VH-VL binders against Protein phosphatase PHLPP-like protein (phlp-2). Designs and how they scored, part 29

Target 1, 227 residues: Protein phosphatase PHLPP-like protein (phlp-2), of Caenorhabditis elegans (q09564r761to987)
Amino acid sequence: QIGVSGSRGMKNKQCIRQVRVENTFGFIDGGSNSYMSSSICRFMTSYLKENVSMDIRSILLRCHCELGEEGERLGASVMIIRVHEKRLEIASTGTMSAAIARNQKLKMIINGRYEIDDDEYSRIREAHGFVDEENRINGVIGSSRQIGHFSTFPVVLPTHSYRNIQLNEQIEGLIVGNNMIWNMLSIDDLNSTFHNNRSPIVVAKKIQDQLQSYDYGGNSNILVLRR
Key: E = the ipSAE of ESMFold2; O = the ipSAE of OpenDDE; V2 = 0.75 times the mean of E and O plus 0.25 times the DockQ between their complexes.

## First folded at step 21 (VH-VL; framework fv_necitumumab)

Design s1 (from r6 with light chain S92T; at its last look DockQ between E and O 0.75; V2 from the best seeds 0.00; counts 0 for: pae E 5.1 > 2)
Fold by OpenDDE, look of step 21:
Structure s1 (fold): chain C 227 residues (1-227), chain A 123 residues (1-123), chain B 107 residues (1-107)
Amino acid sequence: as target 1 above (227 residues)
Amino acid sequence: QVQLQESGPGLVKPSQTLSLTCTVSGGSISSGDYYWSWIRQPPGKGLEWIGYIYYSGDTEYNPSLKSRVTMSVDTSKNQFSLKVNSVTAADTAVYYCARDLYDYGNDYAFDIWGQGTLVTVSS
Amino acid sequence: EIVMTQSPATLSLSPGERATLSCRASQDVYSYLAWYQQKPGQAPRLLIYDASDRATGIPARFSGSGSGTDFTLTISSLEPEDFAVYYCQQRTDWPYTFGGGTKAEIK
């Protein structure tokens, strides 16, 4: 079962988009740029339809390679999820996060809110980039791990995480969302919302409502998968 | 402490079925935190994963052996078993049962092993 | 399947020396790598999981490093009991595959 919810926020721009092709889900966060998210969304949709069996890790990298001139100054966080009968695959770059529910407990499995550690900081500096006081790359980019931003190479790289999740009877579901969801809502809150509601649609909507209750006026997108 | 012990015949004729049982002691096989695996090692060679079984009966097999392998679990006896059909000399190996650590969909490693049992396929 | 290649095949060292074992994956396995030690006539023993985390009871002289395709097991100072065969295992894609092993032997 699948539930989705999203908000364009006060800016009325859709910077976060979702794709669904059969058992594969795409999540694209273009940050503040709706054009980038739209472009990647269109590409991913078309590409998935033509390459249904392709490794999602390869698809993610293909998104990066196909950005063209748009990728020079723009970028995005991308997460791809493929659901199998006995396993769940996730490939993710950027600030997207995912948590799995097991035995009435939610646990983060993909953390897009990674801290820039000393090694990454050194890497960025060596590449002649910098991190500002708000943890932005070169003062404007939300993550050093994103697709696009070719002009900053090699400061920003399409470094991605991958998970191959074994599904069993104890796995209850999955929550995916952009970074602001996880910044504003605690894992315990999300856990409660997930387990107090059967419908993933309701779960997704309630999470969205909770964001609004905290006066979040930005763009948000939520995907909930439930057994 | 959790211990695993393999048991079964050490000699199997070609084309017959290899049958082994792993007995778990010091802990319950019905724990959701573990997958139970079989691994084999031909003499003087490396390790090959055969497959795993969950306490619920869910299984996954190595594609190279899938057509010939069957695993089962008996929670009442705290055991899980391996069957390999139509064996050949290539199936001669030390067979290990092992516990696979599992956490929220991720399995980390085989943290506990049986001592292994040699199975020789010979006429 | 992902092919794991270990090098060297044999490592001859003396007690007290530093041992460096390499494991290479045919494709990116991220940090999902385990190291095992196997002594003659014994079952493998888990040393390292997730590329760098020591298993319970493993001495501090054992350390794992690396990510992606290149991984290293380091024994800072070899003890007599450390002479054994070491295997790496990727745990990213099914089927999970092992390297061919590195035999650490006494020089």
Scores: ipSAE 0.662, ipTM 0.879, lowest interface PAE 0.9, mean pLDDT 93
Fold by ESMFold2, look of step 21:
Structure s1 (fold): chain C 227 residues (1-227), chain A 123 residues (1-123), chain B 107 residues (1-107)
Amino acid sequence: as target 1 above (227 residues)
Amino acid sequence: QVQLQESGPGLVKPSQTLSLTCTVSGGSISSGDYYWSWIRQPPGKGLEWIGYIYYSGDTEYNPSLKSRVTMSVDTSKNQFSLKVNSVTAADTAVYYCARDLYDYGNDYAFDIWGQGTLVTVSS
Amino acid sequence: EIVMTQSPATLSLSPGERATLSCRASQDVYSYLAWYQQKPGQAPRLLIYDASDRATGIPARFSGSGSGTDFTLTISSLEPEDFAVYYCQQRTDWPYTFGGGTKAEIK
């Protein structure tokens, strides 16, 4: 069995949303834009209720394709998780990451940290995009892989990552969170917090408290699953 | 070091059950770090994944064979087994057992194979 | 299920030559692609996993590349022991599926 708990951080902005329909969970991070997160949340909720067995990769693409005019200039990070009896599927685009706890260790299995390596830099430049000194695309965009940003195509792409993970007896749980968690806390710190606290809600709260000790004032959306 | 060895009949009559056993030596089947698979290859043809089993007994089967296939594991004997029911000439193949390192599902491959055993289905 | 298509079916080359083997998937398999070598009468041997990572003990002349639907196995300079059949396998979803193989043979 798997329990679900989360902490949204709720610090001064409502730009991060969570969706749950049956065994499917959605995480949506609009960055500093609350309209994008709320719009995607509404669409994903209604779409999943009508298409509960639809492939999560197709759902993620539909979220991209069904953005309105705001999708021309704005975007969001989206992660969709489907929990089956014997396996776990994750599809993700943007800056959200997931780590699995197994045998007293956390391992990052989806890495959404925004890092521009030489190959991605070259791709962006060949697509006539501009990367500034703060690694922003065209001076404003914080990821080269997100849904939305239609006007930048093919600079920002809705390309997703995907994992299909067997759930065996060694799997202890999962931590999902937005980029700031992984930038400010080490995997070892997260592992200690996960394994020193039995309650998923307590784990999520302690992670949020640690972020606040580093003067992090933004939203944090943390999901903790325990077996 | 770690070795896999298939054993079972070389000849099976149509409509019978094909039973094969893979014996693991030089390592433990119950470590939890590995999944154990059966793969078959008709003579002169390509490879077909049959399914895997975990040491706990948890299985996943190729949908094309699922209705006829059962796998089991005996950790005390360091063995895992395959049964294929109601065989026909189409089940004639070299059968391999193989080890797959569990790295969260998709990330590895079959790194150790048995030498294979030919099973012929003929009356 | 995901269909894996290999080309060419047969590759006739001499020792010392560069071999390029192609594998194409019917849908996105990301980087979850393995390559195996099989000599006559033997079990397959793992060469490459995760599209480009060499398995332990595999010589540097073997390299894998590609992502998504198009993948390549390259043997930079063929040695006599490299003349065999090569299979790709996708590992994105069940059932795992193999390509039909590429036979590398001496010209």
Scores: ipSAE 0.585, ipTM 0.843, lowest interface PAE 2.4, mean pLDDT 87
ESMFold2 (binder alone), look of step 21: mean pLDDT 91; pTM 0.939
ESMFold2, look of step 22: ipSAE 0.237; ipTM 0.732
ESMFold2 (binder alone), look of step 22: mean pLDDT 92; pTM 0.942
OpenDDE, look of step 22: ipSAE 0.603; ipTM 0.858

Design s2 (from r6 with light chain D93N; at its last look DockQ between E and O 0.03; V2 from the best seeds 0.00; counts 0 for: pae E 12.8 > 2, placed apart)
Fold by OpenDDE, look of step 21:
Structure s2 (fold): chain C 227 residues (1-227), chain A 123 residues (1-123), chain B 107 residues (1-107)
Amino acid sequence: as target 1 above (227 residues)
Amino acid sequence: QVQLQESGPGLVKPSQTLSLTCTVSGGSISSGDYYWSWIRQPPGKGLEWIGYIYYSGDTEYNPSLKSRVTMSVDTSKNQFSLKVNSVTAADTAVYYCARDLYDYGNDYAFDIWGQGTLVTVSS
Amino acid sequence: EIVMTQSPATLSLSPGERATLSCRASQDVYSYLAWYQQKPGQAPRLLIYDASDRATGIPARFSGSGSGTDFTLTISSLEPEDFAVYYCQQRSNWPYTFGGGTKAEIK
């Protein structure tokens, strides 16, 4: 069962988009740029339809390679999820996060809110980039792990995380969302919302409502998978 | 410390069913942190994964053997078992049971193995 | 399924020498690779997982490296007990598959 919810926020721009092709789901967060998210969304949709058996990690990298000129100054966070009968695959770059529900508890399995550690900081500096006081790369980019931003190479790289989760009876579902969801809502709150509601649609909606209640006026996108 | 031990007949006739049991000691099989697997190794050859079973009874088998393999688990005895139907000489191998290290989003490796038991298929 | 190829098939070395074992995947398996050691008459033993992480209790002389399709197990200085067969296993794509093994033998 699948539940989806999102908001364009006060800017009325859809910077976060979703793709669904058969058993594969895609999330694209273009940050503040709706064109980027739209472009990647179109590409991913078409590409998935033509390459349904391709490794999702490869698809993720293909998105990066196919950005063209627009990728010089623009980028995005991308997450791809493929649901199998016995397993769940996730490939992710950027700021999106995913948590799995197991035994009545949510556990973060993809953390897009990674802290820039000393090694990454050194890497960025060596590449002649910098991190500002707001943890932005070169003062404008939200993550050093994104597709696009070719002009910053090798400061920003499409470094991805991959998970291959074996589905067992203890696994109840999955929550995916952009970084602001996880910044504004605690894992415990999300856990409660997930387990107190049967319908993933309701779960997704309630999460969205909670964001709004905290006066969040930005873009949000939520995917809930429930067994 | 967790230990695994294979048991069963060392000789099986062609077309019959190979049956093995793995007994887990030093820990409970009823743990959500592990899958319990069978792996075999023909004499002088490499390793082949057969399948795994979860304590709940959830199973997955190697596609190459799926039609002939059945696994079961007995939590009360802290055991899990393997059956291979319609065996041939090609099924002669040392059979290992192993613990598959599982951590939510990661399936790392087989971290604990039994000593293995040789099963010979012969008339 | 992904085919794992190990080379060389046999590696003859003396104690104290450096051993380098190769494992190649038929397609990209990223860092999802494990190494096992098997001595005669014994079950395999986990050495390395995630391409470069040593399992508990494994000596520092064992190290794994590589990503994508090419991986290496290195034994910096062979001990007598290190002469065995070594297997790699990809853990990227289902079903997980093993290499054919490399036999490290004493010269």
Scores: ipSAE 0.022, ipTM 0.598, lowest interface PAE 6.2, mean pLDDT 90
Fold by ESMFold2, look of step 21:
Structure s2 (fold): chain C 227 residues (1-227), chain A 123 residues (1-123), chain B 107 residues (1-107)
Amino acid sequence: as target 1 above (227 residues)
Amino acid sequence: QVQLQESGPGLVKPSQTLSLTCTVSGGSISSGDYYWSWIRQPPGKGLEWIGYIYYSGDTEYNPSLKSRVTMSVDTSKNQFSLKVNSVTAADTAVYYCARDLYDYGNDYAFDIWGQGTLVTVSS
Amino acid sequence: EIVMTQSPATLSLSPGERATLSCRASQDVYSYLAWYQQKPGQAPRLLIYDASDRATGIPARFSGSGSGTDFTLTISSLEPEDFAVYYCQQRSNWPYTFGGGTKAEIK
């Protein structure tokens, strides 16, 4: 069962997009740039239709390689999810997070928020970049791992996180969303919404409604999978 | 505020081509976020989607009409158009243009419709 | 092609009553389902998209629910202006298809 919800906000162009081809879902966050998210969405949709069994990690890298001149200074976060009969795989670069529901608890399994460990900090410094107190790269970039930002190479790299999750009866579902959802709502609130509602569509809608109640006028994108 | 307005002849003879134009005002047809569609409704009956056009000129048509339909876009005039060849009485309908967001994972529908224009196919 | 079936064809109710309109898809359309209202002599108006999200300016008495193949539009308390024809539309697969409509009329 799948619930999907998204919003363009009241005055902003939609910079977050989703794609679905067969059992593969793509999530694209272009930050404040709707052209980036739209271009990647079209490419990913077309590419997946012709290459339905291609490794999602390779598809993610192809999205990086197919960015045009705007990829010099702009970047995007990309997450690709493929649902198999007995397993689920996720490849992600950038600022989106995923949480899995297991044994009545929601636990984050990909954290796209600002996390730079000591090894990554050293790598960035050696590449002649800098990290501020908010873990922003060169003062503006929200992740050291995103597609695009060609002009920063090798400071920002398109390499990804990958998770392969075995689906058993204890796995109840998955919530995926861009960073605004996780910034505005606690994991306990999300857990409550997930487990107090039977339909993934209702879960996704309630999360979206909660964001709107905070008078948030930006973009949000939510996917809820429920078994 | 974006508005759509259909224009074209209200009466077309059998075997001729009907031609309709939709004028977009208050917004740009060249937005990459939207597809532009034609839908028709025979009097007293339901709705049938005819096809869409993207501002690049790319189209897709309902298979039931594909052999007889062409669409075009004129970005300089902020317009898109429909032609239906070899019309019969079965093509009598109110024709609507509509703004359409169709991008997998986006959940919009036809959010803005034109007023509609009745086209009658009669001798 | 996905066939959308609406029931009932006609719903006769009085103002103030709750209306329940059904839409069934011939195959899974997930949540990609919209509802439109059409009053006589007017173009359709978008009410609900993504199965349950109200379009801008749509009163709270309209709600959508369902997923997969079975969908419902509920009007919690009918107002006189709500007597119209309602159409569902799937947007999951090519070509986009509409249901046959449900006419809500005064009993």
Scores: ipSAE 0.000, ipTM 0.416, lowest interface PAE 12.8, mean pLDDT 81
ESMFold2 (binder alone), look of step 21: mean pLDDT 92; pTM 0.943

Design s3 (from r6 with heavy chain L101Y; at its last look DockQ between E and O 0.03; V2 from the best seeds 0.00; counts 0 for: pae E 9.8 > 2, placed apart)
Fold by ESMFold2, look of step 21:
Formats: sequence, C-alpha cells, structure tokens
Structure s3 (fold): chain C 227 residues (1-227), chain A 123 residues (1-123), chain B 107 residues (1-107)
Amino acid sequence: as target 1 above (227 residues)
Amino acid sequence: QVQLQESGPGLVKPSQTLSLTCTVSGGSISSGDYYWSWIRQPPGKGLEWIGYIYYSGDTEYNPSLKSRVTMSVDTSKNQFSLKVNSVTAADTAVYYCARDYYDYGNDYAFDIWGQGTLVTVSS
Amino acid sequence: EIVMTQSPATLSLSPGERATLSCRASQDVYSYLAWYQQKPGQAPRLLIYDASDRATGIPARFSGSGSGTDFTLTISSLEPEDFAVYYCQQRSDWPYTFGGGTKAEIK
C-alpha cells in the first residue's frame, strides 16, 4: 500500500504549484513567475482528468506546447510522478531533484541542481547561445533544460530526465524537492528524517521545519511505499 | 458547501464495538488535499484526536487508542468510518468527524467539522 | 507526545474588553498551531491556523501570535457571542494534541 504526503514552503507560494490527479503527481516551479506556474497547473489538472493514462513524458511535452505566447520568454521547471502497482515513473525538466529511499539509504536519482558540463557548453555554443560567469543562458535564463523559452530555441530545450523504477521490498519511498532542500540539508539529515518517522505527513513537516530553522522556505513532496 | 455528518448508534454496551460513519456532502472525499479525522470529547472535558484516514486507505492513529481503533473509507459512498473495539465507560464521548485541509505545505487545520454525535457506553 | 498547556483555565471578562489567551507547548511546534472556538452544544469552529492566519469568515477581532512554544490568541473587543471555550492544537507531530481549553465567561 502507498502512503502519500507532501509539503510546500511559505515563500513564493504563487510561483510553485502542486497537482494530484489519481495516481499522478505534478510539481511545477515557475521561478519568480506566478502566471507561468498557475497556467501550467490549470492545464495539467484538466488534461490529466481527461487523459488519466497518458504517458507522463507526453504530458510534460504538452505542457510545453500549450504555454502560448507567454512561453516565448518565460519558462518553468516541471516534474511528473506516476505511481503504479509495481513501478514508479518520473519525468522532469528543470531544477527539481528526486531521491529514492532504498535499503535504509536515501539516494539521488534525478539531480536538478543546475550545472553546465563541457558537452552542454558545446551544445549551447553550437545553437548560438552563451553561458555567462553566473551560469545564466544568454545572460538571463537559469536553466538550459526546462519548458518554455521558445524565443531561445534551440538554446533552451524542454527535454526531460526519465526514470522507470521497479518497486521491490527494498524501496521505501521517495523525496522530491527544489534545490533549496538539497542545498540546505544534507542527504544524511534527510535520510534520518525519512527513516525515523513513519508518517509521510510528519516527514514532510519535519523537512519543512528544518528548512525554516535556516530562515528559508522550501518545497518537498514525499511518497512513502508501504506493504 | 462541504458538510460533514456523523451517524451511528448513540448507545453501546461495554465490550462491544462502537461504529460510526461520517458522510461528506457538497464535495468529494477523494482529494490529495484532505485527510479525514475523528476527534472525541468526553462530556465536560477536552478534545482528543483519534486518527485520520486518507482516501487511499492510509491511516494514522493516536497511540493511546491504536490497538482498538480501525478506520475505513468508501469513496463510492463519499463516507469514512470509525470502529472502536472493546469499549468501556471511558469511551463515552461526543464523536466528531472533521476535514483536515493540508495542501502540500499549507496546513489549514480542521477547517470543517461535523455536528458531533454522543455515544454512551452503558450496561 | 507534545503536551499543550492553556492558561488561564477561566477568563472572566465583560463585553468590550480585550481577551488574551495563552497556549504553551512542551516542545517546539514552530508555527503549526491552530485555535478553535466551541460554544455549548456545538462543534468546535476553526479560528486561526498556522499560528496567526484567520480562517475563512472569522472576524478581524480575533488574532493569533507566537511561534515555537508560546502562543497567544487575542480578542481585541469581546462581543457577547465570544463567550465560549477556546482550544489550541499543535499540528507539528503525531498525535495531534489539544490544550485543556480556556473558558471565556461573562463577569
């Protein structure tokens, strides 16, 4: 059986949205733009209700395609998680990360912490973009991989990370969150919080508490797998 | 307008099982934003949280009652239920069902309560 | 479990006066505190969530403050309908626990 819980931070509430339709969960981060996150949230909610079994990778691409003219210069990070009886799917673009709890260890499986390696630098250069000293794309954009930013195509691409995880008895759950969680809390602290508390609600609240002790808000999503 | 209504027997004999149902109207019990709780209040005394159920069937119970309590949900009837086994006079209380509004990082607490139903445990 | 202590047990005041109700937690509950009002024969009504946010439809005379272990509910000018029992509830950890209540009664 599956216990589900999550937590959103207090800061920038309008720019970060969460969606749940049946067994599918969405996490949307518009950065500093509340219109983008709200628009994607409404679309994803409606689309999932009408297309509950649609491939999450296709849903993510549809979110990109349906942004309209605001998507010319604005973008968002999107992560979609679908829980099946025997497997877990994750599709993600942008800056969000996911870690799986397995065999009493918490391990990152999608790393959304933005960085540009040599291959990505080359790709951006070949697309006639540039990366400044602050790792901003064309001096402005904080990620080379997220939805939107149509005017930069093909510099910023909506390509996704995808994971299909077979569920076995070692898999205990999942933590999803933005960079703030992973920057401010160690993997060991998160692992302890996850494994010392049985309620997914309590785990999410305690992660939020830890972030607030550093005078920062953060966002988290917890999926706990239970027998 | 979402409304909650408790139903069940008002009188239960010691050692029997207390069974209550909460019916949700004006909204759906099937939502990731809501947990569904039972709270009780002995006459003239304070409030005690019994536990919650999520529409998926996931539960958490107050440790003081956990060995005797079972909750269930029926999404097709838009209802959730409480059973307390092996009752004694100490289980005499007004029982409330409540909606726990928790929207991924926003804890709005018990924003909607039923009217409560008195259950008396007496020989 | 986290013990919530409310004081005073009884607050005897007249309409128009300012009421100050205290709630203390046995450990840090951050801002995860709610306040409820209960009139005789009625279910509790949510007044304040997240320590200081008024619930929908709650008059502005009700305000909550505090964080950590010490919390206060203030009613700036008591109306006749405000004479009731008030409960705080911590929501930081399971089990959720309520304070013993403060009865606001007419002097």
Scores: ipSAE 0.007, ipTM 0.528, lowest interface PAE 9.8, mean pLDDT 83
Fold by OpenDDE, look of step 21:
Structure s3 (fold): chain C 227 residues (1-227), chain A 123 residues (1-123), chain B 107 residues (1-107)
Amino acid sequence: as target 1 above (227 residues)
Amino acid sequence: QVQLQESGPGLVKPSQTLSLTCTVSGGSISSGDYYWSWIRQPPGKGLEWIGYIYYSGDTEYNPSLKSRVTMSVDTSKNQFSLKVNSVTAADTAVYYCARDYYDYGNDYAFDIWGQGTLVTVSS
Amino acid sequence: EIVMTQSPATLSLSPGERATLSCRASQDVYSYLAWYQQKPGQAPRLLIYDASDRATGIPARFSGSGSGTDFTLTISSLEPEDFAVYYCQQRSDWPYTFGGGTKAEIK
């Protein structure tokens, strides 16, 4: 079962988009740029339709390679999820996060809210980039791990995480969302919402509503998969 | 402490079925935290993963052996078993049962092994 | 399947020396790699999981490093009991596959 919820917020721009082709789901977060999310969304949709069996990691990389000139100064976070009968694959770059529900407990499996540690900081500096007081790369980029931003190479790289999750009867579901969801809502809150509601649609909606209750006026996108 | 012990015949004739049982002690097999696995090692060679079984009966087999392998679990006896059909000399190996640690969809490693049992396929 | 290649096949060293064992994957396995030690007549023993995490009870002289396709097991100072065969295993994709092993032998 699938539940999806999204909001354009007060900006009335759709900077976060979802793709669904058969058993493959895509999340694209262009940050503040709706063009990037739209462009990548269109590409990913078409590409998935033509290459339904391709490795999702390769698809993610293809998204990066197909950005063209737009990718010089723009970028995005991308997460791709493929659901199999007995396993779940996730490839993710950027700030998207995912949590698995197992035995009435949520656990983060993809954390897009990674802190720039000393190693990453050193890497960025060596590449002649910098991190500002707001943890922005070169003062403007939200993450050092994104597709695009070719002009900053090698400061920003399309470094991705990959998970191949073995599904069993203890796995109850999955929650995916952009970074603000996880910044504003605790894992315990999300856990409660997930387990107190049977419908993933309702779960997704309630998470969205909760964000709004905190006066979040930005874009949000939530995917809930439930067994 | 959790211990695993393999048991079964050490000699099997060609074309027959190899049958082994792993007995788990010191802990319950009915735990969602583990996949119970079989691994084999031909004499003087490396390790080959055969497959796993979950306490619920869910299984996954190595594609190279899938057509000949069957695993089962008996929670009442705290055991899980391996059957390999139509064996040949190539199936001669030390067979290990092992516990595969599983956490929220991630398999980390085989953290506990049986001592292994040699099965020789010979006429 | 993912092919794991270990090198060298044999490593001859003396007690007290540093041992460096290599494991290469045919494709990116990220950090999903384990190292095992096997002594003659014994079952493998888990040393390292998730490429760099030391299993419980494993001495500090054992360390794992690497990501992607290239991994290293390091024994900072070999003890007599460390002479054994070491296997790497990828746990990124089914079927799980092992390397061919590196035999650490006494010089």
Scores: ipSAE 0.149, ipTM 0.722, lowest interface PAE 2.1, mean pLDDT 91
ESMFold2 (binder alone), look of step 21: mean pLDDT 94; pTM 0.956

